# Ledger of designs, part 38: VHH binders against N-glycosylase/DNA lyase OGG1 (OGG1)

Target 1, 365 residues: N-glycosylase/DNA lyase OGG1 (OGG1), of Arabidopsis thaliana (Mouse-ear cress) (q9fny7)
Amino acid sequence: MKRPRPTSQPSISSTVKPPLSPPVTPILKQKLHRTGTPKWFPLKLTHTELTLPLTFPTGQTFRWKKTGAIQYSGTIGPHLVSLRQRPGDDAVSYCVHCSTSPKSAELALLDFLNAEISLAELWSDFSKKDPRFGELARHLRGARVLRQDPLECLIQFLCSSNNNIARITKMVDFVSSLGLHLGDIDGFEFHQFPSLDRLSRVSEEEFRKAGFGYRAKYITGTVNALQAKPGGGNEWLLSLRKVELQEAVAALCTLPGVGPKVAACIALFSLDQHSAIPVDTHVWQIATNYLLPDLAGAKLTPKLHGRVAEAFVSKYGEYAGWAQTLLFIAELPAQKTLLQSFSQPINKLDESAEVNETSCDTLKP
Below, E stands for the ipSAE of ESMFold2; O stands for the ipSAE of OpenDDE; V2 stands for 0.75 times the mean of E and O plus 0.25 times the DockQ between their complexes.

## First folded at step 19 (VHH; framework vhh_7ubx_2)

Design m3 (from j4 with Y59R D60A; at its last look DockQ between E and O 0.52; V2 from the best seeds 0.73)
Fold by ESMFold2, look of step 19:
Structure m3 (fold): chain B 365 residues (1-365), chain A 122 residues (1-122)
Amino acid sequence: as target 1 above (365 residues)
Amino acid sequence: QVQLVESGGGLVQPGGSLRLSCAASGFTFSSYEMTWVRQAPGKGPEWIATIGTAGDTMRADSTEGRFTISRDNAKNTLYLQMTSLKPEDTALYYCARQGQSEFGDFEPYDVRGPGTQVTVSS
């Protein structure tokens, strides 16, 4: 009996991994160092500031993998790291598997986690403004918003439009494989995200053969538009951290495949735009349940899209996107089931309608 | 009256093959990405494969290359060719239409069929 033929990822070439020849110039300036035996160090983030299953597998990133019962692993630039929360430890721990240096990896990790922003302070403020938030927050502590690289975030969310999380993840894994391999953990391959230049070498047809569908044209079109930016596309994206949200969204929406929801995702998860609200039909249901009850049962339209964002900002203020992220996580199937088990409940009156419309897994009977 | 109806399920021996069909009606079939999903008892839904409007495909690693999605736009029919079936493949299999919301929804299955049962046992 032969091994069953494994499901292969679509490939541009006869090899499984994209060729990385010649070497990218920035990597040659900073040599990567791999560790053989993991050494774990504490972060200064407690459980209330970071809870791994409420942060990584929740739709803000598709590049982090569960690599153990209490462990998640992913890459940040050239750094490959793992995070875990051991029984008996107050703080989350990390280890560095590959990096330019251990200190640079630690700093990049803290930056990626938005570690300077206190969830305890935000949750306290949100709970005063909305007692229902306070009840959810008792059970969903540490649902942190990440601060991702803008190009990496943009490409991930181009893959996300009208798509399911498993397929998005596989598409993002293909894109990741175009970058430098950093290591394997628990059977998962980890890559530095490819540069804009590397992405430009992949044709629309190659993405289509890899199974990206119509999103292939959006990716290649966006890469081309970014390469045409005077001063560089990465620099252009990064500059959007320093402009007002409306300007950032308008700029992002000039890119192929980027509508208001995708732009808000990029703004919230990579551009420090803490009031950005990624509005789709699931967030619409949350909004009509919590903020705009007079519109319950109405269909989301482009005219109503802006009212949802305004309602969240009016209710929760400057960090409304972080509040919306918790409310979204609370409606994911795993968390919704968990929350219902604690009490007769915050969501009792809405459960039948909410399950049918606002669940990320709305096809479940 | 958008509708999807699956057929072709049944009881099959390990190592056997089945071809599932999904008949689509009430919409322009060729304009939509189409997906197969399975759900085993006590498990959440599992994405199996998606086929795009131009025929490009993507398949879940869990099927290990044993399943092939295809479509016949002239017959408004989606297919899943299953080979080398294992007891672990036992599930309700259903097809779903990928929505085309301008808002770019996550988990965008705006229409699904009732499913067809596949049971793989000795």
Scores: ipSAE 0.722, ipTM 0.897, lowest interface PAE 1.2, mean pLDDT 84
Fold by OpenDDE, look of step 19:
Structure m3 (fold): chain B 365 residues (1-365), chain A 122 residues (1-122)
Amino acid sequence: as target 1 above (365 residues)
Amino acid sequence: QVQLVESGGGLVQPGGSLRLSCAASGFTFSSYEMTWVRQAPGKGPEWIATIGTAGDTMRADSTEGRFTISRDNAKNTLYLQMTSLKPEDTALYYCARQGQSEFGDFEPYDVRGPGTQVTVSS
């Protein structure tokens, strides 16, 4: 009985189709339009609503450059813009150097400037609450609080921790250089701020080599923490615009290198937290001199930071951060010199030119 | 007592070199970021260079390629090697300790020395 040869079942070589490479989401190369000759448009803000030298070089941002006598240039998302102010009438105009659209750039600029918030109304209120504010406000008009991108703001203030302005600027310029180049103005290079994804590709060692010191680990740690946020790090930051100040500050303070002062800066300058009070050494001095004299000679602590913030909010209300910003600006060296020039008593010309009436003693004959 | 003492300043001709030293005492020098700043007559303080605790450095563009910051932690000493000196480098040079306060901003130095005068003149 011939045992039937087992029919070799054909090995169906299951050609495992190579996994379809995830569709390269076409990086929508947003066609950035570079405008040749800059066209200037009037900004619909009065001179009392915006003063460029009192807004940009005030420690709110380190990404805007002085590109003229009263001209500042910077990027807002994909938009490269310049603002200039005319001497005399203080009229502000803007131009768009690079953008996805001029209209989008205008809207982004108005948003960035918090243009919907009236300084005239705020300052009227603050001046009623504080005569000292009223006196300063006469000389320091147009100091606005910026509405920055939260990621940009966060990284800038991580760089600002225990740092001088020149070094902060150099750090922020390095970070900015990791983004898309948008153009050059007056010898400065301008970039779109790098994405969270782009930042995540920079090692702590690379930041250390760039001279960031101990801040390198805070930047990389914060970037990693943001990438781990459910729904995305940018979305998480933007969500903090919708929560209460204490919640926003608490959330920010979970990030590496973010303390209460840094958190308050981010909250005020990017998260619509208008009552946020960044308490630094200068603000501490203001507080102890004018708001909380009982704390004179004390050392600033996180607890006292909160007390100072509460005192500002109690005095100035919902927009206390805007009041604080002006008071801080008044303490800057450039502004102190200006304010001192107003406080110098007009030397009363000693009208003691005693008219020595030389009595012409008429020699009586 | 926490103290910084600068030395090595003097008169030098244009194109010359100087090495500044800063002796640190009264604190754990190796645990602090250190900075050189200068102040010329009638000007504000200018940041020159900073060195981190890991030896990482950052310098101002005005001194890039000419000035080198370094530290010797064993000697508690900060250095500034200056080369290709220019008349514009004439200033009082300060050694400064970077503060560690979470509230410090724009004035990050909690200790500085009395300074050493550098004069670059023909």
Scores: ipSAE 0.889, ipTM 0.959, lowest interface PAE 0.5, mean pLDDT 89
ESMFold2 (binder alone), look of step 19: mean pLDDT 81; pTM 0.795

Design m4 (from j4 with G99S; at its last look DockQ between E and O 0.44; V2 from the best seeds 0.71)
Fold by OpenDDE, look of step 19:
Structure m4 (fold): chain B 365 residues (1-365), chain A 122 residues (1-122)
Amino acid sequence: as target 1 above (365 residues)
Amino acid sequence: QVQLVESGGGLVQPGGSLRLSCAASGFTFSSYEMTWVRQAPGKGPEWIATIGTAGDTMYDDSTEGRFTISRDNAKNTLYLQMTSLKPEDTALYYCARQSQSEFGDFEPYDVRGPGTQVTVSS
């Protein structure tokens, strides 16, 4: 009885189809239009509503460069723009060097400038509340608070911690260089600020090698913390525009390297928190001289930071951060020298040239 | 008492080299970021270089490649090696300690020395 040979069942080589590589979502390379010869357009802001030297080089941003006598260039998202003021012109002009669309660039610029907020109205209100403010405001008109991208603002102020402007600028330029190049103006390179994803690819060691020191760990830690936010880090930051100031500050202070002062800067300059008061040594001096004289000689603490902020809000109201910004600008060396020139009493030439009327004693004959 | 004392300044010809030293006392030198700043007559203070606690360095573009900041924590001493000196490098050079205050401003130095004069002239 011949045992039937077991028919070798053909091993169906299940060709495991290699997992379909997730469709590379085409990074819609938004065709950035580089404009040839820059065409200048009037911005619907008067010189009283916007003074470029009182807005850009004031510690709000470190990404805008002086590219002319009264010209500043910078990026707003994917848009490379320049602003200029001509002597004797009450008008600010802008040009678009690179953008997705000129109209989109204009809208982004107006948003960035908080163009809906009237400085004339604010200054009128603040001057009624504080005559000293009124005096300063006569000489320092057009100082705007910027509405920056919150991620850009956050990273800039992480760099600004215990740092000088030149070094901060160099750090911010390094970070900016990680983004998409948009163009060159007057020897400066301009980039779109890097995405959170791009920032996450830079190690702490790379930031340390770039000279960031202890700030390297705060940047990487903050980037990681933002990436871990439900719904995304950018969305989380943007959500802080809709909450109360105390909640926004508390939320920001959970990020590595963000203290009350840094949080207040981010809140004021990017999160529509117009009552946020960044209290540094200068603002502390202003506060102790004019608002809280009882704190004279004290050391600034997180608790006293809050008291100073409350005093500013109590005096100036909902837009106290804008008032604080002008007061801070007035303390900058360039402005202080200018203001001192106005406060010098015109030495009244003592026209007390006593005309000694030498009485011609008429010698009577 | 917290103190910084600069030394090593002097007169040097263009293209020459000079090494500045800053002796630190009265604080834990190794725990602070340290900076060299200079001030030329009629100019504001100019940042030159900073060295972190980990030895990481950053320079101003005007001095980068010519100047080298270093530190010896065992000696509580900060150094600035200057090479290829130019007349424009003529200034009073300060050693400065970076503030650790979260409320610092754009002059983040809580201690500085009296300075050492560097003069670059033919």
Scores: ipSAE 0.899, ipTM 0.964, lowest interface PAE 0.5, mean pLDDT 90
Fold by ESMFold2, look of step 19:
Structure m4 (fold): chain B 365 residues (1-365), chain A 122 residues (1-122)
Amino acid sequence: as target 1 above (365 residues)
Amino acid sequence: QVQLVESGGGLVQPGGSLRLSCAASGFTFSSYEMTWVRQAPGKGPEWIATIGTAGDTMYDDSTEGRFTISRDNAKNTLYLQMTSLKPEDTALYYCARQSQSEFGDFEPYDVRGPGTQVTVSS
């Protein structure tokens, strides 16, 4: 009943002792692995499911760069990857330059590409609903909608309001430089997108000196609003994937600088809201050409904004945002030239705009 | 009538300087972001620089440090000071007004001028 035990004897030492259990913080932190000589692996997506020039240089992201002949590179969380479509290959290839592990990078890439969604099935459905879509889609296959991180998408599209692609890209490059450097490819620097905390340490004045204009106040205001969200701003943004589109848009519009178009971009490109329609005056012109010809020549108003979104959803259904994205791409100057050439002899097709990564008309009539 | 008219172009030797002007009329100049764009033969338009309503600026990487955008709101005039000119700078240079759409338009140039030719050759 009564026996001394060594386990109850106290001892004190000035020598650091190994922890008896893992420390509370940090609990787990994985190491980034970098490589300067990447290996290429096939991605199980054919040309008809993913065409890089119809996906990356089209205004849904500003963080991917053309880094070689038919090659694009960008980051997904901590992973730096490149994608390539060689002539004659059916499948897209990828390589990993930096990652927590090659397996996690591949899974993140497939998630980012919305790879579970069959573009062939969507295009078939849209073509049944609109034969004009079918004719366009025969020539513009593989235009995917990406699934981006919501904070990353939000900040990019705050930069995009009333702005041109080149300037947006410079702004987004500045923001990206605040994050962890992951590597350089083809003369471009690539960074993990900065955390909300890191963004909060940049003042409005610093953004204005970097050339952001009035958007500086929107970025700092939105970052502050997100930091004030109970449970955290990133968690709040992610929660919007689980609510109906109208509720997601209303919630996003409470953020400084987020109007209906920016909210729809975030919803479509990061929140799984496949029926979201980012409406601006350019999309208005597309809508009056394809869906609402009785309104051609009228000016877009907030009342008509809702009618445009409803018209796309009524025509194309649950994935109307994917259909609208293709129609938008079809109106880009390089693709428009290509599409007009399909009424000509076949040898005109060798002037295809499939590799068009830099053209964008900066003037609107 | 909203109008933008550029001037100041011409022929210049490599290493030389030019100052372009863009006269604005028919709108409240001080309320708009303003942009210089150039277009070389057979190429698409290339963004050069934008100046905001408060005078904040942003430049394309290839011209930063050599070109300076500025504005004089009292004179309704936009400027582009170009130095250390190279043959690759040869292009038609025009100014553009960025729209103020409440919808946040993508590629938002709603007015442009006819442009002024800059030719850099020895």
Scores: ipSAE 0.703, ipTM 0.889, lowest interface PAE 1.2, mean pLDDT 84
ESMFold2 (binder alone), look of step 19: mean pLDDT 83; pTM 0.816

Design m5 (from j4 with F103W; at its last look DockQ between E and O 0.59; V2 from the best seeds 0.74)
Fold by ESMFold2, look of step 19:
Structure m5 (fold): chain B 365 residues (1-365), chain A 122 residues (1-122)
Amino acid sequence: as target 1 above (365 residues)
Amino acid sequence: QVQLVESGGGLVQPGGSLRLSCAASGFTFSSYEMTWVRQAPGKGPEWIATIGTAGDTMYDDSTEGRFTISRDNAKNTLYLQMTSLKPEDTALYYCARQGQSEWGDFEPYDVRGPGTQVTVSS
């Protein structure tokens, strides 16, 4: 069981002081516009930069729903959007069902997708560092790491500990229903994620009655700890984008229910900590297969936990979390089946297709 | 040593009812979240419901309102009361123990029983 730690502190930049800011614009109540028959626009990402089935149903978010053939829908702040990737299309398309404005929805979507980070350049770099990655990456293109709101990401991953995907999704759907309803798509209800204030009004008993189990007290405890942060809990979480990874993880681990795995998930998926490695026994198995083969069969211990993260960073560098995410995706049942079909020996096909290659006359014009 | 054994399956007509039991042994039953899973012919495993250590429950959408998960910690027994059964409920039903890894594992089923067959047909 995790407890609030006595050294909980407001986040003040440790390596970079934020500049003095002009007076910030107050939070304005923005009107929301629903579109009747929303139009589809090309997204600025090609298929090799974004592949929806390799990005959304992969355990980094539980708030996006498959709403059609190669189509996913979800919310980003007050914006309800769909993404679609039809067979044969070079680019992903998007539409906006609800937003404060079409331009703000587009900007939020690109930010959420980490669109300024070139996946092609990252995977080229990883392939130079590890030729095995290069072989895997040939078959799995467009697996992006998302840039989620930190509070939204935190609450989702508190639900995830020692839990199955279907139950996590139901728990996250319950939490989502506490926020503003934005629309329905394909029979799914979509909500803006609830504010910290709204979450603080849900008791442990209410979460337990909704089926959260022991996680109920960690959610309410974490919400209370965030409410107590000087300057506000959302601001405290956002400030962790500007500190080094180890400091961000240590700060997150002061929250009830947040251990090293959950902290690394939040850091990787919401805090721009691209070298964070969420380590559990599943990722341990991947690590012993790819990076630490001499430890295959050993039990994961606290000492070895840190060594797994260091091994990934040593191998793949600053964006090691993106490399680890692809390796994790490759072990999911759907992708594992696909990859096993590609592992048939190409040499056996070439040997069967050999046509008189032992003749010297065919080699010279 | 650690064991889960299901019972109570059988053939029932559509609209019928059935109560499944899962007898647990070799561990402190009251300390674990417990889950029912089913597997229909030609399909992968499907989560049905989970019950927490304090009796809190959660159900898959397709069975909510028709199925009731419960536990009797004094008897080390997990139950699934099924009503309004449909042909699509035909499957092998398993109980499973949710693991308690300090690492917060994804998909943490560490013990499953052999299952009990439920067949819904006329």
Scores: ipSAE 0.668, ipTM 0.879, lowest interface PAE 1.4, mean pLDDT 84
Fold by OpenDDE, look of step 19:
Structure m5 (fold): chain B 365 residues (1-365), chain A 122 residues (1-122)
Amino acid sequence: as target 1 above (365 residues)
Amino acid sequence: QVQLVESGGGLVQPGGSLRLSCAASGFTFSSYEMTWVRQAPGKGPEWIATIGTAGDTMYDDSTEGRFTISRDNAKNTLYLQMTSLKPEDTALYYCARQGQSEWGDFEPYDVRGPGTQVTVSS
């Protein structure tokens, strides 16, 4: 009885279909239009509403460059723009160098400038509340608080910790260079600020090699913390525009390298927290000289930071951060020299030329 | 007492080299970021270079490639090697300690030396 040979069942080679590479979501290469000859358009802001030298080189941002006598250039998202003021012209003009659309660039610029907020109204209110502010405001009109992208602002202020302006600028330029190049103006390269994803690809070692020192770990740590946020890090930052100041500050202070001062800067300059008061050594001096004289000689602490902030808000109200910004600007070396020139009493020429009327004693004959 | 003392300044010809030293005392030198700054007559202070605690360095563009900041933590000494000196490099050179206060402003130096004069002239 011949045992039937077991028919070798054909091994169905299950061709494991290679996992469908996730559809490379076409990075919609938004066709950036580079404009040829820059066309200038009037911005509907008067000189009293916007003074470029009192807005851009004031420690709010480190990404805007002086590209002319009274011209500043910078990027707002995908938009490369310049602003200029002409001597004797009460108007600010802008041009778009690179953008997805000129209209989009204009809207982004107006948003970035908080153009809906009237400095005239604020200054009027602040001057009523503080005569000293009123005196400063006569000379320092047009100092705006910027509405920056929160991620850009956060990274800039991480770089600003215990740092000088030149080094901060160099750090911020390095970070900016990781983004998409938008154009060159007056020898400066301008980039779209890198995405959170792009930043996440830079190691702490790379930041250290770029000279960031101890800040390298704060940048990478913060980027990682933001990437871990449910719904996304950018969305999380933007959500802080809708919460109360204390909640926004508390949330920001959970990020590596973010203390109360840095958090207040981010809140004021990017999160619509107009009552945020960044208390540094200068603001501390202002506070102890004019608001809280009882704290004279004390050391600034997180608790005292809060007290100073409350004192500013109590005095100036909802937009106390804007008042603080002007007061801070007034302490900058360039402005201090200017203000001192106004406070010098015109030496009254002592018209005490006593006309010594030498009495001609008439010699009696 | 916390102190920084600069040395090594002097008169040098254009294209010459000079090495500045800064002796640190009264604090844990290795724990601080250190900076060289200079001030020319009639100008504000200018940042030159910073060295981190890990030895990472950053330079101002005007001095990059010509100047080298270094530190010897065992000697509590900061150095600035200057090469290809120019008349524009004439200034009082300061060694400065970076402050560690979270309240620091744009002048983050909590300690500086009296400075050493560098004069670049033919």
Scores: ipSAE 0.900, ipTM 0.963, lowest interface PAE 0.5, mean pLDDT 90
ESMFold2 (binder alone), look of step 19: mean pLDDT 80; pTM 0.784

